# VH-VL binders against Protein broad-minded (TBC1D32), part 10

Target 1, 124 residues: Protein broad-minded (TBC1D32), of Homo sapiens (Human) (q96nh3r1119to1242)
Amino acid sequence: GIHPVYFCSTHYIEMLLKAELPLVFSAFHMSGFAPSQICLQWITQCFWNYLDWIEICHYIATCVFLGPDYQVYICIAVFKHLQQDILQHTQTQDLQVFLKEEALHGFRVSDYFEYMEILEQNYR

## First folded at step 17 (VH-VL; from m4 with heavy chain S105Y)

Design n5
Fold by ESMFold2, last read:
Structure n5 (fold): chain C 124 residues (1-124), chain A 121 residues (1-121), chain B 106 residues (1-106)
Amino acid sequence: as target 1 above (124 residues)
Amino acid sequence: QLQLQESGPGLVKPSETLSLTCTVSGGSISSSNYYWSWIRQPPGKGLEWIGSIYYKGWTYYNPSLKSRVTISVDTSKNQFSLKLSSVTAADTAVYYCARLPIEGYYYFDYWGQGTLVTVSS
Amino acid sequence: EIVLTQSPATLSLSPGERATLSCRASQSVSSYLAWYQQKPGQAPRLLIYDASNRATGIPARFSGSGSGTDFTLTISSLEPEDFAVYYCQQYSRWLTFGGGTKVEIK
């Protein structure tokens, strides 16, 4: 079906990540791996092979009903969900492999609707 | 067999809050595969989507109505509700509840019978 | 906001005739368009989804076509029960409906 087309702004992702999740932002900086690299991959694939089908449907719904900037808010929510894993994989120096190759098991868009609404309120 | 049924007052005074309930039978409102929606139709006119809700409480609203609309669910009663504040004569319409499958994208496959709500003194 | 304009507003035809109903979007909706039939005193009924797919139980005389901004619902041979109002609805961004086309008996 519906695939929202959105240009993923690297500045917008960096700004939100630094403001919302400073430890994750620092982890990406330490690793030399840009957050926009993985966000673009997730968005262009509609999170296929990263989320189960129901969660992909919720992702599409946020873009249709709330706007394409929700592509960015979902990425920040994923980073929030994975914060401890990201910090661990920064220490083991395999963050890029982890984010590119792992399913986002346990992440549910439905668990982060309120958080993304707050992101919209604060940053749109 | 899935059925949706609207209930609530048919007459509401200007400036008050319109309040309707949709009762779902023959299926569960707590299904992860559906959003639950309100649509209205002024007499002799077309249809307007008001908003939709996921059973966990997450809502999507028509931006033209968002400031006046609240949609909520009560999973224990298998119901969802509409509140529209500060009504005027322009809010006189038949109000429908409808089901919105997430997998079929966003077209309404089941509708209630509708209930006319008139806004007048 | 995506505005759907349906034409004609009223289509006066006899049973057995072909009806052609138009829906034009103010910007592209790809193929994310549905058609509904509404008989007097009843709720709308889904006829067509994704521009051209018939919903379950819809007779073959109903067909949809188009993509982008221009969409058509065709009823190949009108039956008495087909005299009703028809609405298009887009689901590319939010959910909006057209103003309707009334198909009435001549």
Scores: ipSAE 0.430, ipTM 0.786, lowest interface PAE 2.5, mean pLDDT 88
Fold by OpenDDE, fold request of step 23:
Structure n5 (fold): chain C 124 residues (1-124), chain A 121 residues (1-121), chain B 106 residues (1-106)
Amino acid sequence: as target 1 above (124 residues)
Amino acid sequence: QLQLQESGPGLVKPSETLSLTCTVSGGSISSSNYYWSWIRQPPGKGLEWIGSIYYKGWTYYNPSLKSRVTISVDTSKNQFSLKLSSVTAADTAVYYCARLPIEGYYYFDYWGQGTLVTVSS
Amino acid sequence: EIVLTQSPATLSLSPGERATLSCRASQSVSSYLAWYQQKPGQAPRLLIYDASNRATGIPARFSGSGSGTDFTLTISSLEPEDFAVYYCQQYSRWLTFGGGTKVEIK
């Protein structure tokens, strides 16, 4: 079965992604790939091998000081950062490989603090 | 009023490539609000999604057909096309083109009349 | 692939009767389910989306319910024009359709 915490997080990711990034949302589902799968992988690994050490520290600090919900908000922020790349990789049909294997180049947690605050205000 | 119309050969030989075109009228295919899709229905059977395309060329394919399917878009002609290679009798079906709105709900709201394509030697 | 199983395959009813159609998914599709009506020689017509929302212009006698793996389309009182084939469709992983339920006149 699906753990309740995972289910809630999955639902939240789906809801936020659907509302905030509809093209990314459709890209995942129409490609047979669940956004929650990649988010779970990121979160479970604490973004190891996806973010550099400084950004991992920022991620951890954010979740500790602002709350665990920011795990989801950071995932949405990452999808926002990767939106153009995600959509382009639907053309090359390697979206899963791209998301599972590639580092999150150029993503800075600090660049999305304001965005995440907006997410919290709108969806929390 | 938006209209979709399928066109192409109604007969294709085995191992050849099925080629269809959907002409959209009454609306622009270069809209950020829609995907453009192909769906087929074998005689007396159910529906099967083939694939969808965004006007920027981003494609989504049914995994069971992915290796044989190519969908393309021609914004200058307000058309999108389907190519299905290495066809067999199993590919005999009525082929529909349809519009798929990007509203968070992915259903097909406008359909063409459908065109029968028979694969036969 | 998510497989949608519709039951019954054929439903024989009279005008005015209540029709209940089932769609079962092989795995959870959340609420990402739509229903279509198809008459002979015509393209499918959207009835319900997101499991329970009626499409524009669809009569109130059509209603959808369910979530996860079990979904139901209900026609409260069959009209003569409602005798057709009905398909469910999911958009959780790729896009797939059920095998259809034929509602025929008794």
Scores: ipSAE 0.811, ipTM 0.917, lowest interface PAE 0.6, mean pLDDT 94
Fold by OpenDDE, look of step 21:
Structure n5 (fold): chain C 124 residues (1-124), chain A 121 residues (1-121), chain B 106 residues (1-106)
Amino acid sequence: as target 1 above (124 residues)
Amino acid sequence: QLQLQESGPGLVKPSETLSLTCTVSGGSISSSNYYWSWIRQPPGKGLEWIGSIYYKGWTYYNPSLKSRVTISVDTSKNQFSLKLSSVTAADTAVYYCARLPIEGYYYFDYWGQGTLVTVSS
Amino acid sequence: EIVLTQSPATLSLSPGERATLSCRASQSVSSYLAWYQQKPGQAPRLLIYDASNRATGIPARFSGSGSGTDFTLTISSLEPEDFAVYYCQQYSRWLTFGGGTKVEIK
């Protein structure tokens, strides 16, 4: 089963993604899987297979110091970072594989602090 | 006002490729706010989503038809098209083109009148 | 694939009566459900989206309710023009339609 914390996070992720990145949100639904599935995988693995060690530490530190809600905000930030790639992979019809198996190249937690802060202000 | 109109042959032989075109008028297909979709309805039966396309060429297909379906868009003609290969009698249906807004809920707000395509030898 | 089962298949009622149509999903679709009305020889017309929101121009007698797996379309008082086939459609994963409910005059 899914832990209640993760369950709440999934709904929150869905809501935020729908509001912040509607085209990405639609890409998931139209492709037949939920963005929360990907986020849960990221979070459960602490982004181990997706981010380098420095960024993982940054992720953890962010969540510890700023609050667990930032798990969600980071996921949204990642989707924002990947937005163009996500949409491109709908054309190649390998979106799920791309998100599950590819590293998050170029993503830096620090680059999205301002964005996440805005998310916190708007949705927390 | 937005209008969608299907066009193409009404008769297709088995194993051939069904080809239809939807012409959009009263609005641009090159809109970031919509998908352009094909839906079909066999006589006396329900509706089945075939697929949708974004004006940039990104496609989404019904998994049950994915292997046989190709949807394309021609922004210069304000059209999008459907190709369904290896047709059988089961593909006999009224085919609709429709607009699908990208607003966090995905319903079809504008429809063509539909065109009957019969698969028969 | 999410399968939508509509019931009943046929609903025979008289004008002025209340119509209650059911749409059940094989798994949760949250609120990602729409309802359509289709008359013979016509394309479907959107009635409800997001389970309970009436589309523009849809009379108040039409209402949608439900979430998760169980949804209901209600026509509070049937008008002659309401006799048609009604379809539910989910957009949680891909797009699928129910089998439809025919509302016919008794």
Scores: ipSAE 0.792, ipTM 0.913, lowest interface PAE 0.6, mean pLDDT 94
Fold by ESMFold2, last read:
Structure n5 (fold): chain C 124 residues (1-124), chain A 121 residues (1-121), chain B 106 residues (1-106)
Amino acid sequence: as target 1 above (124 residues)
Amino acid sequence: QLQLQESGPGLVKPSETLSLTCTVSGGSISSSNYYWSWIRQPPGKGLEWIGSIYYKGWTYYNPSLKSRVTISVDTSKNQFSLKLSSVTAADTAVYYCARLPIEGYYYFDYWGQGTLVTVSS
Amino acid sequence: EIVLTQSPATLSLSPGERATLSCRASQSVSSYLAWYQQKPGQAPRLLIYDASNRATGIPARFSGSGSGTDFTLTISSLEPEDFAVYYCQQYSRWLTFGGGTKVEIK
């Protein structure tokens, strides 16, 4: 995958998630699980075993052509996409299993380009 | 002015269920900005978070207590409640209700006065 | 589970002295740490959030510092009303309180 900025990515992920999706942010932390840890796994593995091959290619292309900060924006977009699933899985107490071992159901990078452009405009 | 007030029996027998209610006044429990929480403090000891609830019914519990704890909310009465099952003397404590902001600073900004619950054989 | 260890358990000082209270986490909590003051018969009062930010209405003599595992609450010059028990609380994973530091009159 694409070389992440490890320490900066953790900080930006937490800050952006808190600002954009405060219910998701709080659900993670009150469930004993830091959202930045799963994001680092996604980024360092280039979403291998999380997305199908076509979406991995979209991820890589997006970061290569639009810049490495898009690694963070894609993570926020994934959380936005999965918001209701995340909140449900905090209640069924299997959030970590869901995020680490199951595919990111239905997420397509192309569906979130406009959202990520807004994130770039607002936070970059 | 926002106020939180605990109510319920001050004495509970071992093996029974401790039941408390927190009444919120001067504000709405249906706020999307807050969790509503229970914390306890055994006499002369430190504080322990029991759990928190969002007004839509989403709950988060201290893992050490979650098998015995139920927190619920009644928005029509502007109240939330605690049930702690199978109590023992170790559950004797002052019980506080408190408000917890969602916006990433998970500190308890408003507290009730606290109510002592004694578990006695 | 994150355990917060506060030291010392008791700090005996006179008014006007500087108090330094320690809170150590068993693993990193980043800056997700708050400090509370509790006087006898009262509910805790928030002093510091996010490791170093004073809550609204808290006097400037209270300051917090630290990140990761080591945190400090400092009271630059103790006033008579500052003799109380102080708790740290982390909110990185679940919500956990320290055991407290009692600041008492020498």
Scores: ipSAE 0.407, ipTM 0.789, lowest interface PAE 2.9, mean pLDDT 87
Fold by OpenDDE, last read:
Parts: structure tokens; sequence; C-alpha cells
Structure n5 (fold): chain C 124 residues (1-124), chain A 121 residues (1-121), chain B 106 residues (1-106)
């Protein structure tokens, strides 16, 4: 069975992504998989193998100090960071491979604090 | 008033490539708010999505047809095209082009009249 | 792939009667479902999107409901022009259509 926390997070991710990044949202669904799948993978693994140690620490600290909802906000921020790459990989037809196997190069949690605060204000 | 019009040969031989073009009028294909899509309907059967393209060239294909389908866009002509290779009798259908808004609701709001393509020797 | 099963395959009714069409998804599609009407020799026409939102210009007698896996299109009182084939379409994973329900005159 699906854990209730994951279920709620799934819907929240879908809602936020749909509103904030409609092209990314469509890229996932039109490619046959839900964005929440990759988010849950990131969250479950605590972004291991995707972020470097420093950014993982930032992620954890953010969630501890600002609340668990920031798990979702960080995922949205990551999608925002990857938006151009995501859309380009739809052209090369390897979006799923890209998202599952590639590290999140250049993503800095601190760069998206303001954005995440806006998300919290608008959707919490 | 947006209009979509399919054009291309109505007859294609087996193993050849089906080629269709959709001409868009009354609106720009270079809009960031829409996908441009191909949908087909075999005679007496239901609808099947073939694929969609964004004006920047980003494509999405039905996985069942992905290996044979190529959709392209020509912004200068306000057109987008469909190529379906290695056709068989199973590819005989009315082919529609349609617009798909990017609003979080991925439906087809404007359709062409459709063009029948028959695969026969 | 998400499979949409529409039932019944054929619905025979008289003008003025209420029509209830079902669309069942093999897995949850949330509210990512649209309904179309198609008449012979014509392209499909959008009726409902996001499960329950009526498209522009669509008469109030058409309504959509449901979420997850079970969806319903209702025509409160059939008009002569409503006899056609109706398709549901999901956009949760790729884009797929149901097999259609033919609403015919009894």
Amino acid sequence: as target 1 above (124 residues)
Amino acid sequence: QLQLQESGPGLVKPSETLSLTCTVSGGSISSSNYYWSWIRQPPGKGLEWIGSIYYKGWTYYNPSLKSRVTISVDTSKNQFSLKLSSVTAADTAVYYCARLPIEGYYYFDYWGQGTLVTVSS
Amino acid sequence: EIVLTQSPATLSLSPGERATLSCRASQSVSSYLAWYQQKPGQAPRLLIYDASNRATGIPARFSGSGSGTDFTLTISSLEPEDFAVYYCQQYSRWLTFGGGTKVEIK
C-alpha cells in the first residue's frame, strides 16, 4: 500500500507543478510518467546520488527547520532549475533516463529559498 | 478564427511512409500556449493519439507508434507535419490534426476536418 | 498504458430522456479526463475537460463528474442533435481515448 504521507505529497507535487511549471508538468505526463514518481525517488533517497553532500545537508536542514513541506518545494525548485533540460530531453526522447540517472548539476538549495518561500505563501 | 487543415496523399502503399501536413490559419503555430497534435481514427473504430509537438520542436509520441513516427514543425509556414514509416493496412485511418492547450488541461479544443489515408497496394 | 473502458457500448434512448455514460480508467487519472462528442463524418468536439468543466459553447444539459478511476458524462435531457458517439480521454499518462459509447435513438 501507499503511505498516506506519500499520497498527500504526490497530489501536492502535482498541484504545484501544474501551476508553477506547466511545460514541465506536461513534459512528464505526455512522456507517460508522473512527476511525483521522480520526486518520491529523490525524497526517499534523500537526494543521494543527485546532489552533492553540501546540498544534501542544506536540503535536510531546510526540511528540519522550515518544515517537511519543503520537501515538495525543493522538488519544484529542482524542476524549475531543470526546466530547460527537461524540455530539451523531450526532443531527444530520453527524459526518463535523464531524470533517473543524471545528477542535479548546478542546483543550489540556497538559490531557491526565496522561491520556496513564495510557494509556501501561495500554496500552504 | 483558428482553422486547421490536413493535407497529403490519400493513398499510400504498404511499407512506404505516410506523410501529412497540417496548415494552421487564424493563429500562430509559434504560440507558447499550445501543442500541435496528430490523432487518427481507423474506420469504425476509436481515436488514437499519435503525437504532439511544441513550436520549439519538442515532441511527444504514442509509445506504440514511437519507432515509426516523426512529427515536425515549420514555423515559417505555420505548419506541422506527420511522417509514419513502414505503413501497413492497420494504418488506414482518418488522420486529424488538432490543437492542445497548455493550461494543465490537455484536451484537444480545435480539430481539422480530418483526411482519410488508405494503405493499399 | 492507461486503458479507458466506456460503458455501455451502445445506449438506446429517446429524446428527452436522461443519458448516463461511464468511463472507467485502469488506474487513477486524477481529474485528467475529457469528454468528446463525435458525429458521423465530423471531427470530435470537446464537451468536458478536467472531469467536470464544461467547454465553451457546450449546453448546460451536458455535465461531467468523477475522479480517480470512475467518471460519468450525463446528458440531462437528450436533444435530437445529441445522438452521436462519445469518447472519454485521459491525459495523466500519455493521451488515450476510451472505446466510445454510441448514443442512438430508441
Scores: ipSAE 0.811, ipTM 0.917, lowest interface PAE 0.7, mean pLDDT 94

